# Ledger of designs, part 15: VHH binders against Large ribosomal subunit protein uL22 (rpl22)

Target 1, 185 residues: Large ribosomal subunit protein uL22 (rpl22), of Caldivirga maquilingensis (a8mbl4)
Amino acid sequence: MRYWSIRDEDVIDLVKRRYNVTISADQIAKARGFEFRISWKKAIETARAIRFLTIKQAEDYMEKVKDLKAPIPIKEFTRKQAHHNVPWDGWPVAKWPVKVADSFLQVLRNLESNASYRGLNIDNTVIVHASASRGMRIRNYMPRALGRATPWFQDTVNIELVAVELPAELVPKKFSWARVLKAIK
Below, E stands for the ipSAE of ESMFold2; O stands for the ipSAE of OpenDDE; V2 stands for 0.75 times the mean of E and O plus 0.25 times the DockQ between their complexes.

## First folded at step 7 (VHH; framework vhh_gefurulimab)

Design s1 (at its last look DockQ between E and O 0.01; V2 from the best seeds 0.00; counts 0 for: pae E 17.2 > 2, placed apart)
Fold by ESMFold2, look of step 7:
Structure s1 (fold): chain B 185 residues (1-185), chain A 124 residues (1-124)
Amino acid sequence: as target 1 above (185 residues)
Amino acid sequence: EVQLVESGGGLVKPGGSLRLSCAASGRTFSSYAAAWFRQAPGKEREFVSAISYRGSTTYADSVKGRFTISRDNAKNSLYLQMNSLRAEDTAVYYCAADEDFYWGYESPDEYDYWGQGTLVTVSS
């Protein structure tokens, strides 16, 4: 049974609250990915960073993160983090989570395909829900001297993305660091 | 936002049993992963057990086979049945929740919401 997906009614309500427009279920595209063996903490930060971008803007952003050309700002997991030179003002903590970005890109590509299949105008299709949740944990052991092993845990992450076609005047025309940082502040 | 309140702690003899409860208010446990932690005097908080929103359970090695985590979504409550109690189980027990779904993570800093604790004393 599949209970992690956001319902169409909740997406419609979210869009009404944020954009003050009413959409129908036909304007919604969804994609999910399950059990990625990636950092949950970094995935949370990445999900926040792509929220409210168009699908294409988010894809371009994740490609740049994979190429180490664009960072992800870090809000909640800053303890013992080094400060970096970043392309924005006022928030010096950032990371380049290449594996996480690759996982999000896989889900984004599926999202784009789903949106195209439904006939949505991809240039006007905006991510309105992005979540990364902990999935099943994998118990592993590290080999040790004397033939014993030490237990440790490996996280998995589930990603859900939902995008909607919006009126063109509500769609961000270009990628903006200000939009990404608004979710952190 | 979730408020968590533990109950059911008390004094028991070694080998005895207790059932702890954690009542949630605000939002339901059914959308959250939930866990029990404990803290003995002079020690750091340590993981006891967790249950995912789908009902998958994880236990610390020290309690596996003796403790059982469960939840009742209708009552918005989390439970810990503790059997075969030992002196080493003496601690304040805390209920915790993670709003982005969770199974099996043992670090306390993975959880955003905590109760105030209920004391369990195992002593003869």
Scores: ipSAE 0.000, ipTM 0.101, lowest interface PAE 17.2, mean pLDDT 78
Fold by OpenDDE, look of step 7:
Structure s1 (fold): chain B 185 residues (1-185), chain A 124 residues (1-124)
Amino acid sequence: as target 1 above (185 residues)
Amino acid sequence: EVQLVESGGGLVKPGGSLRLSCAASGRTFSSYAAAWFRQAPGKEREFVSAISYRGSTTYADSVKGRFTISRDNAKNSLYLQMNSLRAEDTAVYYCAADEDFYWGYESPDEYDYWGQGTLVTVSS
């Protein structure tokens, strides 16, 4: 049995602390995706990058990442990472994780659908929780020279997104790199 | 809220120079990214140059090496030094400001505040 990493009560508390607004459970939308064959480290960075964006802003962001038009800032897993010319100042470490972005986009679309189903205003629905956890390990075989094969494990990633409908005045009007960078601190 | 007012436009001969200025209202201009755009008659508005709040600059390929963008935060002003002007540089030049850093500097849609524009005509 799979459980959510965050309870509704925790979401309500999180929103109260950050926005000083009290929400109810019916203002929360959730979505999960399981066993994506993607980089866990990149997934974590991506999850952090989309926090506190609207669903639509996050979707647009992921689309741009897929098209190599926008990068994901890398803040935690920076070991041996190259510096790039990025659209923001102050932090040069970034990646363009296309596969990860595609996986997140799938979950975001599901989140949007769930939010709509619950009657939330999508334009005012903000992602307040995003997590990437390790999933099952898949056994594979790497072809080697002379007809040999080496067993290896492919890691998978589970993605969890939680969004809440906020008052319009608290919703970011536009995508902001400053917001992204702040979210990953 | 920021209001932008361009100045410095006029008639200049090919190969000449011109310096545009943009005066911003308010006290927080130093926190904004700023840019120059231009629009020729019958053409779409196009990116010319931008400068971040930290002073990082970017230029359109068509103006690289000829134009220089700068800012004076103490004067709440944005400048565009245009050298080696060409006929194709003829356009209305607009000053723009971005309250935050969004999807880069090249898209007009990223900028929330715009001036009324100043006409630059390059003609022999």
Scores: ipSAE 0.019, ipTM 0.377, lowest interface PAE 5.7, mean pLDDT 90
ESMFold2 (binder alone), look of step 7: mean pLDDT 82; pTM 0.856

Design s2 (at its last look DockQ between E and O 0.01; V2 from the best seeds 0.00; counts 0 for: pae E 12.8 > 2, placed apart)
Fold by ESMFold2, look of step 7:
Structure s2 (fold): chain B 185 residues (1-185), chain A 124 residues (1-124)
Amino acid sequence: as target 1 above (185 residues)
Amino acid sequence: EVQLVESGGGLVKPGGSLRLSCAASGRTFSSYAAAWFRQAPGKEREFVSAISYRGSTTYADSVKGRFTISRDNAKNSLYLQMNSLRAEDTAVYYCAADEDYPWGYESPDEYDYWGQGTLVTVSS
């Protein structure tokens, strides 16, 4: 049995609060991906970065991350963490989580297909919910030299994306670093 | 898929040297950030050193000047040269790699792949 992290009623309420419009459940598209072997922390940061982009903008963004052409800003700083040249002001730490971006692309492509199946205008379909949750922890048991074996655990991550068709005047027309940075604050 | 296999651990006297190796299979190290961590009995896993895919290095304060991280992309291997060893260096040493970010980090949560560990004991 599978459960969505957010109900249609909650999506409708969120859209009303953020955009001051009323939508119906028919304007909602959802997609999930399960048990990705990726970093949960990096997945949370990626989910924040794509919120409130159109599906197409998010797909293009994740392609650029995979090609090392666009970074994902992070909220946390670690001592001696390398500071990178970034395309924005005042936020010096960023990551290029290539494997995470590929995982999000898979779910984004499913989301686009689901939205198209419902007859939504993809150009006006905006991601309003993006979550990365811990999935099943996999206990692994790797052989060690001299006949010894050591246990280790691997986290998995589930990705959920929800998008809604909005009136064209409310849809972001182009990708903007200011929008990405605002979403993570 | 990346698998990491460590070797080179053993017993050594204080002031001595060891060279740890970590062999990778699958995608080459030339695309990865890689790091060494260590864990003494009853303690948290501790950062030792990291190297970016372009070769920039970072060291924990406790090992600076004594340890040298390096990589050999042709052999798909990561190394840790440990000199001037002390009793407090006794630990299980782990090799780690991060496929998503090519830059090294000090937090163990940033690394997706881990080796099984190799024991280093420094005693008289």
Scores: ipSAE 0.005, ipTM 0.190, lowest interface PAE 12.8, mean pLDDT 79
Fold by OpenDDE, look of step 7:
Structure s2 (fold): chain B 185 residues (1-185), chain A 124 residues (1-124)
Amino acid sequence: as target 1 above (185 residues)
Amino acid sequence: EVQLVESGGGLVKPGGSLRLSCAASGRTFSSYAAAWFRQAPGKEREFVSAISYRGSTTYADSVKGRFTISRDNAKNSLYLQMNSLRAEDTAVYYCAADEDYPWGYESPDEYDYWGQGTLVTVSS
């Protein structure tokens, strides 16, 4: 049985600390996706990038990443990463992780469905928790010359998203790179 | 807060040229995406052109090859050079700025600041 990385109580506390608003468990929507064959490092960066966006903003952002129209800031895993001409100032390290974005988009859509099912106003539902954890390692064999094979492991990633319905005045009206960059700091 | 003031509108004959200017207040215009929109009588406001904070430009298909958007950050100004004007270009032209997203969106909802508009009339 898979366990959530965050409790509802922790979400409520998180929202209180960040927004100074007290929410109930009924205002929380959650979604998880398991065993995505994607880069964990990129997934972590992506998770951070979509924090504090509305579900719709995050979906739009991930769609743009898939279309190579928007990058993900890379803040932690910057080793040997190239600098790019990015749509923001101050931090040039970014990637366009299409596969990761696609995986997150799947989870986001599930999150949206769950939020809707719970009766939340989707337009006022903000992602307050996003995490990517390592899943199982899949053992594979890489074919080599002369009938040989080299064993290798493919990492998988589990994605957790938690969103909450907030008062309209606290909901970001539109996507902001400043917000994204703040979230990853 | 940013105030935008358009200028340069007027009456022009078909095939003529006109250059619109937009003056922005403040000192942060260089970090904003900016755009031109237009609204003809009885029609919805439509995207004309946008320029990112870095100078990347986009154009509506209807104005490609005829209009050129540019900016002068030192002067906090946005420009729209309109060539080969047509009757269908008649509209109130609005300057817009977006401080949150450095790219120019085609949707007016993405822009935070708007000018009052300048009328461009193309007529023989």
Scores: ipSAE 0.008, ipTM 0.287, lowest interface PAE 10.1, mean pLDDT 89
ESMFold2 (binder alone), look of step 7: mean pLDDT 81; pTM 0.833

Design s3 (from r2 with F101S; at its last look DockQ between E and O 0.33; V2 from the best seeds 0.00; counts 0 for: pae E 11.9 > 2)
Fold by OpenDDE, look of step 7:
Structure s3 (fold): chain B 185 residues (1-185), chain A 125 residues (1-125)
Amino acid sequence: as target 1 above (185 residues)
Amino acid sequence: EVQLVESGGGLVKPGGSLRLSCAASGRTFSSYAAAWFRQAPGKEREFVSAISYRGSTTYADSVKGRFTISRDNAKNSLYLQMNSLRAEDTAVYYCAADEDSYPWGYESPDEYDYWGQGTLVTVSS
């Protein structure tokens, strides 16, 4: 049995702390995707990047990442990472994780559907929780020279997204790199 | 929500200089990209210059080397230093702000969410 990493009560508290608004459980939408064959480190960075975006902004962002038009800032896992010419100043470490973006896009679309089903205004629905956790390890074989094979494990990632409907005045109208980069010291 | 108010326009001779200012309301202006546009009588509104929330600047070819865009986040202000002014620079100059900080589209007026009322710059002998 799989459980959510965050309770509704925790979501309500989070929203209260950040936005100084009290919401109810009815204003919360959730979505999860399981066992994506993607990089966990890149998934964590992507999860961080889409937090506090509207669902639509996040979807648009992920589409652009898939098209190699927008990068994901690498904030935590910066060891041995190359610097790039990026659309922002002050932090040159970024990646274009296409597969990760595609996986997040799938979960985002599911989130949008769930939000719609719950009667939330999608335009005012903001992602307040995004997490990527390690899933099951799949045993596989890597082909080697001279007809040999080496056993290896394919790591998978579970993605969890939680969004809430906020008052219109608290919802960002557009995407901003400043918002994405706010956690960068 | 951001309100933009331009100032500094006026009459200047060719070769002269002028500095435009744009005062922005609200405390979030520092998070927005900002730009100057201009519109001459009978012409379409055209891009002049933009500055990102982090200070990266871009200029129209027609003003490169003559105009300088800058911002003071502490004063919530945007500036346009115009040097070596020409008759063709005559226009109403508009200040604009964009909440979208994507690395493209700064030249398009459609990208900007907030606009000032404009200030008239007349370059004439």
Scores: ipSAE 0.016, ipTM 0.324, lowest interface PAE 6.6, mean pLDDT 90
Fold by ESMFold2, look of step 7:
Structure s3 (fold): chain B 185 residues (1-185), chain A 125 residues (1-125)
Amino acid sequence: as target 1 above (185 residues)
Amino acid sequence: EVQLVESGGGLVKPGGSLRLSCAASGRTFSSYAAAWFRQAPGKEREFVSAISYRGSTTYADSVKGRFTISRDNAKNSLYLQMNSLRAEDTAVYYCAADEDSYPWGYESPDEYDYWGQGTLVTVSS
C-alpha cells in the first residue's frame, strides 16, 4: 500500500471530483508491473491514452496497437508533420509502440483478475490512475574484441494501474477517440 | 439525440447503379463520424464504408472501387453511390453515426450509437 503512487483516499477524492460520486475502498482494484524494458517516454504517453477507459476498452485498445490497427497519440512531438501525408484525420502525431502496448496489456490483464477477485463488475470498471515511472536501470555489457566488454544501461519502467467500479451511467459505453485525445491534452 | 433515415433502395440488375441517401435530424450531422453497413439474410451486419467529420473515407475491400461515400453538410445528409452492383451486394443497408470524431479503425457496428432503420437493395437478374 505505502509503495503505491496513489493512496485509496486519493482515488476516492479523484472519483468524487471527476464523477461526483462517493466510492469505498472495496470498489478499487490495483495492479503493477515492474522492470519492463521499454521506453519510459512512450510508456507515459500510453498511460495517458488509457486513462478513463474501462479495463476491457483499454485491453482491446492495446491489442489493436500491437496489431498496428490503432495508434497512441503523442503530445510531445508536435512539429514538422506534413498535413498531406499523415494518415490520421484531425488528430495529433501518433505512434505504434508495440512493445509498450504489450507491457501495458500484461498489467491490464492482472488488473482485470484483481478486480474480478474483488467481485467488481468488469464492464463498469474504469481506469482512473495510470502511471509509468522509471525503475531500476539494468547494466548490460556489449561484447568487444580481445575479451573486453563495455557496460551500458538499459532503462526499465514500472507501470501502475488503478481502476474503480462506477455506476453504469458514468461508464463510457464504447471506446472513443475523443476521450483518448482529450486525456492527452 | 440524432435520427437517421435511409432512402434510395430498390431492385436493380447486376452491373447497375444505385444511390443511397441518409438524412439526419435532431442534431447537426457535420460533427459526427458516419458509416454505411449492410446485412444480408442469415449473415452478420458488415462494414461497407465510413467517412470522418473531416472527409476522410474508408471502404471495405469487397466494395472498394465500386462504391463511393460522401456527405453534404448543408443538407445534413450522407450518401453512398453504388456502381457495378453484384448479386452479393443484396442486403439491407444501414446508415450509422457516432457523436465522437471518426478515427481509422472504427469498422465495427458496435462502435456506433445511432442507426437508421435500413433500406433494402436487391440485385438480381
Scores: ipSAE 0.005, ipTM 0.181, lowest interface PAE 11.9, mean pLDDT 79
ESMFold2 (binder alone), look of step 7: mean pLDDT 83; pTM 0.855

Design s4 (from r2 with P103L; at its last look DockQ between E and O 0.68; V2 from the best seeds 0.00; counts 0 for: pae E 12.2 > 2)
Fold by OpenDDE, look of step 7:
Structure s4 (fold): chain B 185 residues (1-185), chain A 125 residues (1-125)
Amino acid sequence: as target 1 above (185 residues)
Amino acid sequence: EVQLVESGGGLVKPGGSLRLSCAASGRTFSSYAAAWFRQAPGKEREFVSAISYRGSTTYADSVKGRFTISRDNAKNSLYLQMNSLRAEDTAVYYCAADEDFYLWGYESPDEYDYWGQGTLVTVSS
């Protein structure tokens, strides 16, 4: 049995600290995806990038990443990373992790469905928690010369998203790169 | 809240030059991304140029090399220097601003929160 990395009470506290609003458990929607064959480092950066976006904004963002129209800022895992021409000022390190974006999009869609099922206003539902953790290791074989094979392990990633319905005045009106960059600081 | 007021439009001959100005209300214009859009009769509003809060600029292909966007934060003003004007440049030109953007190359009108009323530029012989 798998457990959530964050409790509802922790979510409520988080929202209180950030927005100074008290929410109830019925205003929370959650979604998880398991064992994605994607880069954990890129997944962590992506998770940070979508925090405090509405579900729809995050979905749109991930779609754009998949289409190579929008990058993910890389703030932590910057070792030997190239600088790019990016749609924001002040930080040139970014990537276009298409596979990661696709995985997040799947979880976001599930999150949207869950939010809808719980009767939340999707337009006012904001992601307040996003995490990417390492999953199981999958054993594979790398083909080698002369018919040989070398065993190797592929890491997987589990994605958790938690969103809450907020008062309309606290919901971001539109996607903002400033918000994305602030979220990853 | 920001109010934008365009000026500088008028009639000009092909090959001529014109400088548009946009005056922004308030004292925080320096933190805004700003842009110029234009709309010809019967056509959709199209992106012309944008400038970030840090002064980075981008241009539509149709105006590259001819138009220059600039800003004066001390005057809370946005400018568009238009050179080598063509008949196809005839349009109502709109000033736009966005408080939240550190943007490069956003061409969608939907990305901008504040708009002016526009100034008409007519290029004709």
Scores: ipSAE 0.019, ipTM 0.383, lowest interface PAE 5.2, mean pLDDT 89
Fold by ESMFold2, look of step 7:
Structure s4 (fold): chain B 185 residues (1-185), chain A 125 residues (1-125)
Amino acid sequence: as target 1 above (185 residues)
Amino acid sequence: EVQLVESGGGLVKPGGSLRLSCAASGRTFSSYAAAWFRQAPGKEREFVSAISYRGSTTYADSVKGRFTISRDNAKNSLYLQMNSLRAEDTAVYYCAADEDFYLWGYESPDEYDYWGQGTLVTVSS
């Protein structure tokens, strides 16, 4: 078992490349959630949609997805997907993955708690890494007649989020569809 | 960083027309989503019309077919052509703009950071 897949040095380098600032490991907060029974493909798209939002912006966004008030734009798994009347220009494919949004909210709330425990200013804490990977397959059994059980497998998804406190002038001030679409293009 | 100034309000008879203008100063208006809202006496501010960065327009049901929003990016201006005016259109009309939002969420006043002071439109015999 490995606790974190991305190294602090890689996060610091990413922040330097993207924001042209140097941070220390003290400004990094991480959270993982393991073995969510959700769609991996939808989780990948959701992870892309919340990158580079603040923790608060991502939480609000996922709440709106759960309430069917905001869609998630779809990039990688658009083959044979229905086109929708979406609230943005130029990207017609979107989904409302309620179970996935709920799973991401759990991890986001842990991330917020971890960031607060480290003394970070949550309003200035931006998600710089969001990943969804396939986890262990969980072996289960379906009861059958005559005392037998049939094995079946349920795929799981692991979610990892990493956020950093940035100087206030570099923090996105509000949620923006342009930012969400830019992150997935 | 953008300042908005409305003009063109006034008194008009039912069935008449009026054109509202919103001049933007400061940064270029072309990067902004823009909207018109209105507030009648004793009522909450309500959505009238919006136009996206890319020129997509939308209207409240109560004004569809009578009002036309348009934008002139070269002049940094937003317009609302109001035709077939009715007494219920009497209100203070506000110009609003936002730099980060697309068409989605446009009906909520909370989604706009920049506002003008308003221009009064009175529709009366």
Scores: ipSAE 0.005, ipTM 0.170, lowest interface PAE 12.2, mean pLDDT 79
ESMFold2 (binder alone), look of step 7: mean pLDDT 82; pTM 0.851

Design s5 (from r2 with F101T P103S; at its last look DockQ between E and O 0.07; V2 from the best seeds 0.00; counts 0 for: pae E 14.4 > 2, placed apart)
Fold by ESMFold2, look of step 7:
Structure s5 (fold): chain B 185 residues (1-185), chain A 125 residues (1-125)
Amino acid sequence: as target 1 above (185 residues)
Amino acid sequence: EVQLVESGGGLVKPGGSLRLSCAASGRTFSSYAAAWFRQAPGKEREFVSAISYRGSTTYADSVKGRFTISRDNAKNSLYLQMNSLRAEDTAVYYCAADEDTYSWGYESPDEYDYWGQGTLVTVSS
């Protein structure tokens, strides 16, 4: 199955539209992770929450989610979701998807390493593309009596992150819930 | 609202050690992201080390393995243990703090609202 992947040309175009800045391909860093056994719906919400943060801001955010210290706001899959006591105004639906946050943190660490290898200023490197797509299904077996096993299928999620080095004046100085909510909205 | 006072600077020989302290008045460091910066004569202020409200630490590449940041909430103090000092470490060292527990741009001086007056460290034979 063909996966959508963002081309360097698409990243350059996105940066022009959003930031009105021209970058070259050597200012781009990418990372992917494959076959995470996590919730696709929660992965989509998590991808939205880290978009347009610096790599370091996203890493610290995901660490806080793993420690149950920060929630992820939920936009797309809010039906029948409980209202929560959240650290922001006006958006009461949130989750703490610990396993998903761990998966994103792994990809974020690779993204940071790739950016460092390319000589990018990590402090000015901002996530501009974050996607979660359904991956290949994995056949598993459920143990049963008398040594027999029952096959079943598990969906997987692929995570794709792309970051670019931006001029310092365009880089978010601090993590802000308003910025996270803006990416969700 | 918050006052920061650095101490422990002085003259040391190359290879020596020095421990910097930063005493805070008002809120305790348990509610802060806190950092050390330094500024050599004629240069811009540069990042040395930071500690998050959770206690996670980070260091500039030039000091990794030689410097250790720590926090003692009972004494309301931030520390920087500097070992294997080099001439390039000569600078005025500043303590910085930020009240926003979710601030993660910790390597930029612009991310910190509170600053001490600085303490001079001179590494020379």
Scores: ipSAE 0.000, ipTM 0.116, lowest interface PAE 14.4, mean pLDDT 79
Fold by OpenDDE, look of step 7:
Structure s5 (fold): chain B 185 residues (1-185), chain A 125 residues (1-125)
Amino acid sequence: as target 1 above (185 residues)
Amino acid sequence: EVQLVESGGGLVKPGGSLRLSCAASGRTFSSYAAAWFRQAPGKEREFVSAISYRGSTTYADSVKGRFTISRDNAKNSLYLQMNSLRAEDTAVYYCAADEDTYSWGYESPDEYDYWGQGTLVTVSS
């Protein structure tokens, strides 16, 4: 049995701390995707990047990443990472994780559907929790020269998204790189 | 919501200087990209200059070396120092702000959500 990494009470507290607004459980939408064959490190960075965006902004962002039109800032896993010309100021480390973006997009679409089903205003629904955790390891074989094969493990990633409906005045109208980069010192 | 109010426009002789100001209210201006546009009579609105939320600047070719855009976040203000003014600089100048913080695409007026009412700059002998 799989459990959520965050409780509704924790979500409510998080929203209270950040936005100074009290919400109810009815204003929360959740979505998860399991065992994506993607990079965990890139998934963590992507999860961080989409937090506090509206669902639609996040979807648009992931679409742009898939099209190599927008990068994901690398905030934590910066070791031996190249600097790039990026669409923001002040932080040059970024990647274009297409597969990760595609996986997040799938979960985001599910999140949107769930939010809609719960009667939330999608335009005012903001992602307040995004996490990427390691899933099962799949045994596989790497082809080698001279007909040899080496056993290896394919890592998978579980994605969890939680969004809440906020008052319209607290919802960002447009995508902002400043918001994405808020955790970068 | 952000309200923008331009000031500093007026009549100036060719070769003269003028400094435009744009005062922002409503929200913290520091998180917004900002720009100056201008529109001459009978012409389309055109890009003049932009400044990112972190101070990166860009200029139209026609004003490079003559105009300087700057911002004072403490005063929630945007400025445009215009030097070596020409007759072709005559226009209504508009202040614009964008919640997006891209470092590209600042030349498009469609990128900006908030606009001032404009201030008239007339360069004439």
Scores: ipSAE 0.016, ipTM 0.371, lowest interface PAE 6.3, mean pLDDT 90
ESMFold2 (binder alone), look of step 7: mean pLDDT 81; pTM 0.836

